# Ledger of designs, part 24: VH-VL binders against p04169

Target 1, 76 residues: p04169
Amino acid sequence: GLPDGVEDLPKAEDDHAHDYVNDAADTDHARFQEGQLCENCQFWVDYVNGWGYCQHPDFTDVLVRGEGWCSVYAPA
Below, E stands for the ipSAE of ESMFold2; O stands for the ipSAE of OpenDDE; V2 stands for 0.75 times the mean of E and O plus 0.25 times the DockQ between their complexes.

## First folded at step 15 (VH-VL; framework fv_retifanlimab)

Design s22 (at its last look DockQ between E and O 0.74; V2 from the best seeds 0.00; counts 0 for: pae E 6.4 > 2)
Fold by OpenDDE, look of step 15:
Structure s22 (fold): chain C 76 residues (1-76), chain A 123 residues (1-123), chain B 111 residues (1-111)
Amino acid sequence: as target 1 above (76 residues)
Amino acid sequence: QVQLVQSGAEVKKPGASVKVSCKASGYTFTSYAMNWVRQAPGQGLEWIGWINPNSGRTKLDQKFKDRVTITVDKSTSTAYMELSSLRSEDTAVYYCARDSYDWYSGWDYFDYWGQGTLVTVSS
Amino acid sequence: EIVLTQSPATLSLSPGERATLSCRASQSVSRSGYSYMNWFQQKPGQPPKLLIHGASNKATGVPSRFSGSGSGTDFTLTISSLEPEDFAVYFCQQYYKYPYTFGGGTKVEIK
């Protein structure tokens, strides 16, 4: 579930942590596989307008983009 | 057991091309990127680039962008590194190295290496 | 590119002695509490062997006498008590930013 105050969280910038990118297409990480997105990641909690909350400890302070990706991606 | 077996030594003339192979076994070939690294005689190591065997996506050091092509044959679990317009300074042992990762941290590391392929460029 | 400088270039020691190898990066290779530094061991005629990843994590099968430490720009590989098979060249490597780069190596030789 979404934590309290999620609506006040800032949007993650590229490179927030773990080579995060707001557009998965922008990643040049060796681990990346096509089709992997934050929105289908184990840590994803949908919020609003294509943005969501990431339950990974290093992203609890931001909103992440559904079409984004980072190197700690885990399939749902 | 993970194994990377590379092709044999090559001797080339300046201006020629060389294609080194790296056959992988003991793991799912398409699940791990494959790096290429070289080492000139008595020198340090130099990263060339990697390829994602599943997608064919590659990342190269810009130094090699015009001369290096990295490819794979998924049917034989083999990665290839082709270097064109060879020059004497390309003389080196070329290694393939599997790019593994830590699930929690997302760290990458080269955990398994081929035995190396000596490429000698001499007129 | 990030330049890694290893020191000393050569380290002459006897079996049983402690070895301390330094790797200094031209810029930080740490972010979000993680350090993107690896250590390799290489013996003549062999490929490098991974020893440490993420600055301080031992690779599988690496003896306990090996340890890595550091963050930011300064990293250290320590061999608490040298064994005969430890005399080799050691390389640090950063994977913080492309292109990945290696240090020039430290040769640990027998005194």
Scores: ipSAE 0.734, ipTM 0.926, lowest interface PAE 0.6, mean pLDDT 95
Fold by ESMFold2, look of step 15:
Structure s22 (fold): chain C 76 residues (1-76), chain A 123 residues (1-123), chain B 111 residues (1-111)
Amino acid sequence: as target 1 above (76 residues)
Amino acid sequence: QVQLVQSGAEVKKPGASVKVSCKASGYTFTSYAMNWVRQAPGQGLEWIGWINPNSGRTKLDQKFKDRVTITVDKSTSTAYMELSSLRSEDTAVYYCARDSYDWYSGWDYFDYWGQGTLVTVSS
Amino acid sequence: EIVLTQSPATLSLSPGERATLSCRASQSVSRSGYSYMNWFQQKPGQPPKLLIHGASNKATGVPSRFSGSGSGTDFTLTISSLEPEDFAVYFCQQYYKYPYTFGGGTKVEIK
């Protein structure tokens, strides 16, 4: 679930952690596979307007884009 | 048991091409990127590039872009690196190395290496 | 590209001594608390063997006498008490930016 205070979290910028990008099309990471997105990741909790909360410990301080990607991607 | 078995040593003339193979076993070939790295005698290690075996995407060091082709054959779980227009300075041991992944930390690392393929370019 | 400078080039020590190997990067290889630095051991006629990934994480089967530390531009590999099998060449490697690069190596040899 969504944490208390989620409405106050800043939106992540590219390179926040783990080679994160707000648009998966922008990654050149060797691990990336087509179709992987934050919104279909094990850590994803939907919030609003295409932003969500990532339950991975290194993203608890930001909102992430559903169409984003990072190198700790794990399928749901 | 993860294994990467490379093709045998090659002796080539300047101007020729060489194609080194790396056959993978003991894991899902398409799930891990494959890197190519070389080591000239008396020199350090030099990264050549990687291929994502599932998508076919590659990334190459700019130094090699016009002389190197990296490919895979999914049906045989084999990666290939072809180097053209060989020069004496291309004499090296060529390694394949699997790009492994830690989902928690996000670190990538080369945990399994092939045995190496010596390519000797005469003069 | 990011240049990795290892020092010393050669480290002459006896079994039982502590080895301290340095790797300096020409620019930071750390971001958001993570360091994109690996260490390898290489013996003659063998491929490199991964020892440390992420600057400080020991790879599977690596003895406890090996440890890694550092961040930013300065990294250290420490072997707390050298064993006969530890006399080899050690390389650092960054994967922060393409092209991935390796240091020139530190040869740890018997005094």
Scores: ipSAE 0.071, ipTM 0.792, lowest interface PAE 6.4, mean pLDDT 90
ESMFold2 (binder alone), look of step 15: mean pLDDT 92; pTM 0.934

Design s23 (at its last look DockQ between E and O 0.09; V2 from the best seeds 0.00; counts 0 for: pae E 10.3 > 2, placed apart)
Fold by OpenDDE, look of step 15:
Structure s23 (fold): chain C 76 residues (1-76), chain A 123 residues (1-123), chain B 111 residues (1-111)
Amino acid sequence: as target 1 above (76 residues)
Amino acid sequence: QVQLVQSGAEVKKPGASVKVSCKASGYTFTSYSMNWVRQAPGQGLEWIGWINPNKGRTKLDQKFKDRVTITVDKSTSTAYMELSSLRSEDTAVYYCARDSYDWYSGYDYFDYWGQGTLVTVSS
Amino acid sequence: EIVLTQSPATLSLSPGERATLSCRASQSVSRSGYSYMNWFQQKPGQPPKLLIHGASNRATGVPSRFSGSGSGTDFTLTISSLEPEDFAVYFCQQYYKYPYTFGGGTKVEIK
């Protein structure tokens, strides 16, 4: 679920953690497979306007983009 | 079981090109990136690059950007590494190595390797 | 690129002894509690074999006598009690930053 104060979280920048990118198309990570996105990751909680909350411990301080990706991606 | 079988040894002249193959079996070829690594005789290991077989995305060490081409043939589950403008210092055993991910630890690693292909460059 | 320096270059020991291998990176290969360092074992005429991933996780089938530790720039591979089959060359490898790089290796040879 969404934490209290999620509306006050800043948007993640590229390379926030684990080679995060706001656009999955921008990643050059060996693990990446087409179709993998934050929005279909098991850590994803949808919030607003294509941005969501990531339940992974290293992303609890930011909003992540649904079309983003990082190297700790895990399918839902 | 996972197997990576590479093409045979090559002997080339300086300036020539070589194309090494790596045939994969025992797993879904398009689900794992394939790395290429070389090792000069009696020396350490040098990463060349990888390819994601799903759509052919590649990452190369900039050192090789002008001379190396990595490709795949999905129909035969085979990865290729072509090195052009060969030099004597390119003499090495070339390995393909599968890039895997541990879902529990969160790390990726090279878990399976080909047997290696010796490429000798000599005048 | 990140340069990995392994020491010693050669380690001469007897079966049953403890082996301690060092790998030092020119810059940190750790972030957010993760360390992007692997260890490989290589025997003559064979490809490298993965031993440790993520600095401290044994790969599948690797005996418990092998252990990895460290973070940041300093990493250690320990073999608690050498077996005859452990005499080989050991490489560290970082995948924190491109290009991926390997150490020069430590040869563990029989005394």
Scores: ipSAE 0.106, ipTM 0.797, lowest interface PAE 2.7, mean pLDDT 93
Fold by ESMFold2, look of step 15:
Structure s23 (fold): chain C 76 residues (1-76), chain A 123 residues (1-123), chain B 111 residues (1-111)
Amino acid sequence: as target 1 above (76 residues)
Amino acid sequence: QVQLVQSGAEVKKPGASVKVSCKASGYTFTSYSMNWVRQAPGQGLEWIGWINPNKGRTKLDQKFKDRVTITVDKSTSTAYMELSSLRSEDTAVYYCARDSYDWYSGYDYFDYWGQGTLVTVSS
Amino acid sequence: EIVLTQSPATLSLSPGERATLSCRASQSVSRSGYSYMNWFQQKPGQPPKLLIHGASNRATGVPSRFSGSGSGTDFTLTISSLEPEDFAVYFCQQYYKYPYTFGGGTKVEIK
């Protein structure tokens, strides 16, 4: 499951790490491929109202948007 | 053609500051992160940090965060790295390096590098 | 932070020989088919040049004699038959976790 204290994590801003964006449509990153989203990434753990917990080490201090993306995306 | 052109060599005394520039051309400057990496003479490479030029957000190696400021000027497509409180161990070649991607070759990291800027710190 | 240990530090070889360079990470830089490991070549007075990205993918314009392999913590760069222009220092670099880090390098030298 979700880590203890997940309810206290702040929501990520754009550029939090690895060129993260809250909306994948906003990225111009060369690695982006259509259809890639945080919510279909192997690091994703669903939480509430379109926000989730990212298991990647550089995102453990924030909630991320399910429709977001970052440059270390890996499919589930 | 993607090109990164850096400012010229600098000689500094301990305690001074240096500001290295990196002018980008041949691509959309605000769409790619710019990294700074240094290399002491005859030694390995050390990542300093990056900047996302669109919103100005930076990530720095903790070792440098008190002494390094990374900035951009979007209007001139130029990135800057300023290192303060210089010590002799800061003598190195400082490189800017861009993220890049080419669908023929897959995703490339640090594919385009500036020519390097030698900063010499001597008593 | 992730420490990359390259071995050997120096590899003395002749043109035409096979070079095998090792890079070991202090923790995994791979997940489910993705390895966040690059290899660079550097000659004196020049910036690093990307050779391999994603552990095994040759960068544009890099000759086929260069190949990369490995996953997890253990990675290898192989040069199948050394050319005169291949005598240089080679670095591995991870971009999985901040801070990004480089190995100490392997110098491939003549004789």
Scores: ipSAE 0.008, ipTM 0.693, lowest interface PAE 10.3, mean pLDDT 87
ESMFold2 (binder alone), look of step 15: mean pLDDT 91; pTM 0.925

Design s24 (at its last look DockQ between E and O 0.69; V2 from the best seeds 0.00; counts 0 for: pae E 5.4 > 2)
Fold by ESMFold2, look of step 15:
Structure s24 (fold): chain C 76 residues (1-76), chain A 123 residues (1-123), chain B 111 residues (1-111)
Amino acid sequence: as target 1 above (76 residues)
Amino acid sequence: QVQLVQSGAEVKKPGASVKVSCKASGYTFTSYAMNWVRQAPGQGLEWIGWINPNSGRTKLDQKFKDRVTITVDKSTSTAYMELSSLRSEDTAVYYCARDSYDWYSGYDYFDYWGQGTLVTVSS
Amino acid sequence: EIVLTQSPATLSLSPGERATLSCRASQSVSRYGYSYMNWFQQKPGQPPKLLIHGASNRATGVPSRFSGSGSGTDFTLTISSLEPEDFAVYFCQQYYKYPYTFGGGTKVEIK
C-alpha cells in the first residue's frame, strides 16, 4: 500500500537513484530489458495520473513515473 | 552451473579480422548482459563493451567503435566479438564475462568469465 | 573516462602478513551511498576472479580474510593474513560511468 503523506511527495527527477529515468526509453543501462517499467515492478504501488509509489528504500521520498525504470527493477 | 566457453586461439596478420565466440550455458542467456574485456601480454584489463542478448543493444568503449562488432545468436546461446583491421597492439587474451546483479542494491558485477581466447597479430 | 590508479604496483610480503592494496579513482564512483567498484584476483594463465563487488561485498566462496572498504575516490582491498594461494595480481574496476575501466593492478608476490 500507499504510505501516509503520499500526496505530499515530490515527483522524482531523472537520476534520482539507481540510474532512475522517468521514461524507460531513455536508459542506457546494460540491465534494462524491453518491457520493464516501474508500473510492472514488484516495488510499484499505483497512485494517480501515471505516478506511483516505489517501495524500494531509496525511493520512499518521491513519486516515480509508471513508464520509468531503474537499475533495481525487480520482476514479480 | 554457469559456464562460458570461448573459441580457440587465433593467429592473424595485420589488417585481418578475428571473430571470437563465447558459448553460455547453465543460465537464461537473454537475461544478462555479456561483456568483452581484453588483456595484452603483461598488461592490465581493458573493457571493450557489452551486448544485451535479448534486445541486441550494445555499448562500446569509443576507442573500439569503428572496429568492433558485438553480436549474439540466441538459438545457440553464443556471443561474438569481431575486431577488424587488426594491428600488433591488438595481441591480447580476449575474455567474455557475464554481467550479474543484485536486485536490491543495484550493483553489477562480473562473476563468471570465459577461459579467454588468445589472439596474436603478427606478420 | 575514469582513471583508476592502484598502489603499490608490487607488494612483496610473506605468508601470514597483512596486505593493503589501494585503488584511487580520478573522480567519484559512488552515488547515493553505493560504490560501483569491484575487485578481482588474477593468477597466471587464468581469467580474473571476482573477489569483492560494490566496494565491500565478498563474492560467493571468497574467504573472510578478504575485505574491501572505501567510498568516493579512495578504495582499499585488505587481505588480513596472506595464504600461499593469495599471491597473485589484483585489479580494481569501476562501472559507475562508461567506459568501464580497470586499475593497472597490484602484484602481491612472495618475499
Scores: ipSAE 0.115, ipTM 0.801, lowest interface PAE 5.4, mean pLDDT 90
Fold by OpenDDE, look of step 15:
Structure s24 (fold): chain C 76 residues (1-76), chain A 123 residues (1-123), chain B 111 residues (1-111)
Amino acid sequence: as target 1 above (76 residues)
Amino acid sequence: QVQLVQSGAEVKKPGASVKVSCKASGYTFTSYAMNWVRQAPGQGLEWIGWINPNSGRTKLDQKFKDRVTITVDKSTSTAYMELSSLRSEDTAVYYCARDSYDWYSGYDYFDYWGQGTLVTVSS
Amino acid sequence: EIVLTQSPATLSLSPGERATLSCRASQSVSRYGYSYMNWFQQKPGQPPKLLIHGASNRATGVPSRFSGSGSGTDFTLTISSLEPEDFAVYFCQQYYKYPYTFGGGTKVEIK
């Protein structure tokens, strides 16, 4: 579930952590595979308007974009 | 076991092109990016770039963007590095190196290397 | 690019002695508790061999006498007691930022 106050969290900027990008297409990470997105990551919790909460410890302070990606991606 | 076997030594004239191959075995070729690194005689190592064999995505050092093409043949599990407009300073041993990952941090590292291919550029 | 400076350029020691190799980065290669630094060993006519990844993690099959430490800009490879097969060139490498870069190497030679 979503933590309290998630609605007040800022949106993650590119390079927030683990080479995060708001558009997966923009990543230049070697491990990236096509089709991998935050929204199909095991850490993803949907919120609103294509943005969600990431349960990974390094992203608890921001909202991430469903179409984003980072190097600690893990399939759901 | 993981093995990377590279093509043989090359001797080229300035201005020519060279294409080095790296045949991979012992693992799923499309699951790991392949790096290319070179080493001039008696010198250090220089990263050239990598290719994701599954997607074909590449990342190059900008200094090589106009002269290097990295490709793969998935059917033969082989990666290629082509360097054009050769100059004497391109004389080096060229290595392919598999890109592995730390699954917790997401960072990558080179765990297996080919035996190297000497490319000599001389008039 | 991030420049890695290794010191000393040459280290002359005897078997059984402790070797301490330094690698200094022109900017930090650490973030979120991780250090993006590798160490390689290279012998003549051979490709580099991965020793340490993530600054302090020994690669598979690497003897316990090899250890890596450091964070930020300063990193150290230590060989607690040199074996005859340890005399070689050692390179550090950062994978924090593109382009990936290597140090100039430290040659560990027999005294």
Scores: ipSAE 0.784, ipTM 0.933, lowest interface PAE 0.5, mean pLDDT 95
ESMFold2 (binder alone), look of step 15: mean pLDDT 91; pTM 0.930

Design s25 (at its last look DockQ between E and O 0.68; V2 from the best seeds 0.00; counts 0 for: pae E 7.9 > 2)
Fold by ESMFold2, look of step 15:
Structure s25 (fold): chain C 76 residues (1-76), chain A 123 residues (1-123), chain B 111 residues (1-111)
Amino acid sequence: as target 1 above (76 residues)
Amino acid sequence: QVQLVQSGAEVKKPGASVKVSCKASGYTFTSYAMNWVRQAPGQGLEWIGWINPNSGRTKLDQKFKDRVTITVDKSTSTAYMELSSLRSEDTAVYYCARDSYDWYSGYDYFDYWGQGTLVTVSS
Amino acid sequence: EIVLTQSPATLSLSPGERATLSCRASQSVSRSGYSYMNWFQQKPGQPPKLLIHGASNKATGVPSRFSGSGSGTDFTLTISSLEPEDFAVYFCQQYYRYPYTFGGGTKVEIK
């Protein structure tokens, strides 16, 4: 679920942690596989306007883009 | 468990090409990148590049970009590295190494290596 | 490319002594609290064997006498009490930026 104060979280920039990108098409990471997105990751909680909350400990301070990706991707 | 078995030693003349294979077993081949690393006799290690077996995408050290082709055959879980226009300085042991992944920490590391393939380039 | 400089090139010690191996990167290999530095052990005729990943995390089966530390540009591998099997060459390796690079190695030899 969404944490208290989610409305105040800043939007993540590229490279926030774990090679995060706001657009999965921009990664050249060796682990990337087509179709992997934050929005289909086990850590994803939808919020609004294509932004969500990532439950991974290293992303609790930001919102992430649903079309994004990071190297700790795990399928839902 | 996880095992990487490479093709046998090769002796080549300058100007020839060599193709080294690396057969993987004990894991889902398409889920992990495969790296190639070489080591000239008595010297340190030199990264050549990796391939994502699922997509076929590669990343190569620029010094090899015009001479190396890295490919996979998903049906046999085998990665290949082909080096062309061989020179005496290409004499080395060539290793494949799997990119292992810790999903929680996000660290990547080479914890499974093939046994190595000696490529000797001599006139 | 990021150059890794290992020192000393050779470390001559006796079993039971502490070994301290240094690896210096030409630029930081750390970001957001994570260090993209690995350590390998290599014996003649064998592939490298992973000892430490992420600067300080021991790989499975690595004895407790091995530890890694450091961040940014300065990294250390420590062997608290050398065993006969520990006399080998040790390499650091960064995977922060392409191309991935290795240090030149530190040979730990019997004095």
Scores: ipSAE 0.030, ipTM 0.740, lowest interface PAE 7.9, mean pLDDT 89
Fold by OpenDDE, look of step 15:
Structure s25 (fold): chain C 76 residues (1-76), chain A 123 residues (1-123), chain B 111 residues (1-111)
Amino acid sequence: as target 1 above (76 residues)
Amino acid sequence: QVQLVQSGAEVKKPGASVKVSCKASGYTFTSYAMNWVRQAPGQGLEWIGWINPNSGRTKLDQKFKDRVTITVDKSTSTAYMELSSLRSEDTAVYYCARDSYDWYSGYDYFDYWGQGTLVTVSS
Amino acid sequence: EIVLTQSPATLSLSPGERATLSCRASQSVSRSGYSYMNWFQQKPGQPPKLLIHGASNKATGVPSRFSGSGSGTDFTLTISSLEPEDFAVYFCQQYYRYPYTFGGGTKVEIK
């Protein structure tokens, strides 16, 4: 579930943590596999307008983009 | 067990091309990127780039972007590194190295290496 | 690129002695509590062997006498008590930013 006050969280910028990118297509990480997105990540909680909350500890302070990706991606 | 077996030593003239192979076994070839690293005689190590065997996506050091092509043959679990327009300073042992990663932190590291391929460029 | 400077270039020691190897980065290779530094051991005619990843994590099968520490720009590989098989060249490597880069190496030789 979404934490209280999630609507007031800022949107993550590229490189927020773990080589995060708002567009998965922009990643140059060796681990990345095509089709992996925040929105199909184990940590994803959908919020609004293509943005969601990431339950990973290093992303609890921001909203992440569904079409984004980071190196701690875990399949749902 | 994981093994990376590289092709044999090469001797080339300046201006020629060389293609080094790295056959992988003991793991799912398409699940790990493959790096290429070289080491000039008595010198340090120099990263060249990597390839994702599943997608074919590559990342190269800009230094080599015009001369290096990294490819794979998934059917034989083999990675290739081709270096063109060879010059004497390209003389080195070339290594393939598997790119593994820490699941918790997400960062990657080179855990298994080929035995190396000596490429000698001389007139 | 990030330049890694290792010191000393050569370290002459006897078996049983403590070895301390330094790797200094031209800029920080740490972020969000993670340090993107590896250590390798290399013996003549062999490829590098991974010893430490993430600055302080021992690779599988690495003896307990090896340890890595540091963050930011300063990193250290320590061999608490040198064994005969530990005399080799040691390289640090950063994977914080492309291109990945290696230090020039420290040769640990027998006194």
Scores: ipSAE 0.741, ipTM 0.926, lowest interface PAE 0.6, mean pLDDT 95
ESMFold2 (binder alone), look of step 15: mean pLDDT 91; pTM 0.928

Design s26 (at its last look DockQ between E and O 0.74; V2 from the best seeds 0.00; counts 0 for: pae E 6.0 > 2)
Fold by OpenDDE, look of step 16:
Structure s26 (fold): chain C 76 residues (1-76), chain A 123 residues (1-123), chain B 111 residues (1-111)
Amino acid sequence: as target 1 above (76 residues)
Amino acid sequence: QVQLVQSGAEVKKPGASVKVSCKASGYTFTSYAMNWVRQAPGQGLEWIGWINPNSGRTKLDQKFKDRVTITVDKSTSTAYMELSSLRSEDTAVYYCARESYDWYSGYDYFDYWGQGTLVTVSS
Amino acid sequence: EIVLTQSPATLSLSPGERATLSCRASQSVSRSGYSYMNWFQQKPGQPPKLLIHGASNRATGVPSRFSGSGSGTDFTLTISSLEPEDFAVYFCQQYYKYPYTFGGGTKVEIK
């Protein structure tokens, strides 16, 4: 679920942590597989307008983009 | 159980090409990137590049961008590295290495390596 | 590219002694509390073997006498008490930035 105050979280920038990119197409990480997106990651909690909350400890301070990706991606 | 078995030693003339193979077994081949690393005799290690066997996406050291091609055959779980325009300086043992990830530590690493393939370039 | 400098080039020690190996990066390989540095052991005629990942995490099956430390640009591999099978060459490797790079290696040899 969404934490209290999620509406006040800033949007993640590229390279926030774990080679995060707001557009998965921008990654050159070896682990990336086509079709992997934050929005289908097990850490994803949808919020608003294509942005969501990531339950991974290193992303709890930001909103992440559904079309983004990072190296700790885990399939739902 | 995981094994990477590489092709045999090669002897080539300068200007020729060589294609080294790395057959993977004991795991889902398409789930892990395969790296290529070489080591000149008595020298250190030099990363060449990787390939994602599922997508075919590759990343190369710019040093090799014009001479190296990394490919895979998913049907045989085999990765290939082809190096063209061979020079004496390309004499080295070439390794394939699987890139894995530790969910607890959050890091990537090369956990399994092939036995190496010696490529000798001499006139 | 990030240059990794290992020192010393050769370390001559006896079994039971403590070995301290240094790896210095030309720029930081750490970000947001993570250090993208690995250590490998290599014996003659064999491929490298992973020892440490993420600067301080022992790989599966690696004896507790091996430990890694450091962050930023300075990293250390320590072997608390050398066993006969530990005499080998050790390499550090960064994957913080492309191209991935390795240090020149430290040879731990028997005195």
Scores: ipSAE 0.783, ipTM 0.935, lowest interface PAE 0.5, mean pLDDT 96
Fold by ESMFold2, look of step 15:
Structure s26 (fold): chain C 76 residues (1-76), chain A 123 residues (1-123), chain B 111 residues (1-111)
Amino acid sequence: as target 1 above (76 residues)
Amino acid sequence: QVQLVQSGAEVKKPGASVKVSCKASGYTFTSYAMNWVRQAPGQGLEWIGWINPNSGRTKLDQKFKDRVTITVDKSTSTAYMELSSLRSEDTAVYYCARESYDWYSGYDYFDYWGQGTLVTVSS
Amino acid sequence: EIVLTQSPATLSLSPGERATLSCRASQSVSRSGYSYMNWFQQKPGQPPKLLIHGASNRATGVPSRFSGSGSGTDFTLTISSLEPEDFAVYFCQQYYKYPYTFGGGTKVEIK
């Protein structure tokens, strides 16, 4: 679920952690597979306007884009 | 168990091409990138590139871009590295290596390597 | 590209002694508390074997006498008490930026 204070979290920038990108099309990571997005990751919690909360420990301080990707992607 | 078995040693003349194979078993071939690394006799290691076996995407060291082609055959779980226009300085042992990841740490690493394929280029 | 410089080139020691191997990167290979540095051991006639990933995490089955440390540009592999099977060449490797690069190696040999 969404944490207390989610409304105060800043939006992630590219390279926040784990090769994160706000647009999955921008990754050149060897692990990336077509169709993987933050919004279909097991860590995703939907929030507002295409931004969500990522439950991975290294993303608890930011909002991430649903169309984004990172190298610790885990399928739902 | 994860196993990477490479094709046998090859002797080539300058100007020829070589295609080294790496057959994978014991894991889901399409889930992990396959890397190629070479080592000239008595020298250090040199990364050549990787292929994502599912998508066919590749990344190559620019040094090799015009001479190397990395491919896969998903039906046989086999990766291939082709090196063209061979020169004597291409004499090396060529390795395939699986790139794995750790869900807990988020780190990537080459955890399984093939036995190596010696390619000798001589006149 | 990121150049990795290993020192010393050769380390001559006896079994039971402590080995300290250095790897210095031409630019930082760390970001957000993570270090994209691995260590490998290579014995004659064999492929490299992963020892340490993420600068300090031992790979499965690697004895506790092996430890890694460092961040940024300076990294160290330590073998606390050398065993006969530890005489080999050791390589550091970065994957922070393409192309991936390896250090030139440190040969640990019997004195």
Scores: ipSAE 0.331, ipTM 0.858, lowest interface PAE 3.8, mean pLDDT 92
ESMFold2 (binder alone), look of step 15: mean pLDDT 92; pTM 0.930
OpenDDE, look of step 15: ipSAE 0.768; ipTM 0.930
ESMFold2, look of step 16: ipSAE 0.071; ipTM 0.795
ESMFold2 (binder alone), look of step 16: mean pLDDT 92; pTM 0.929

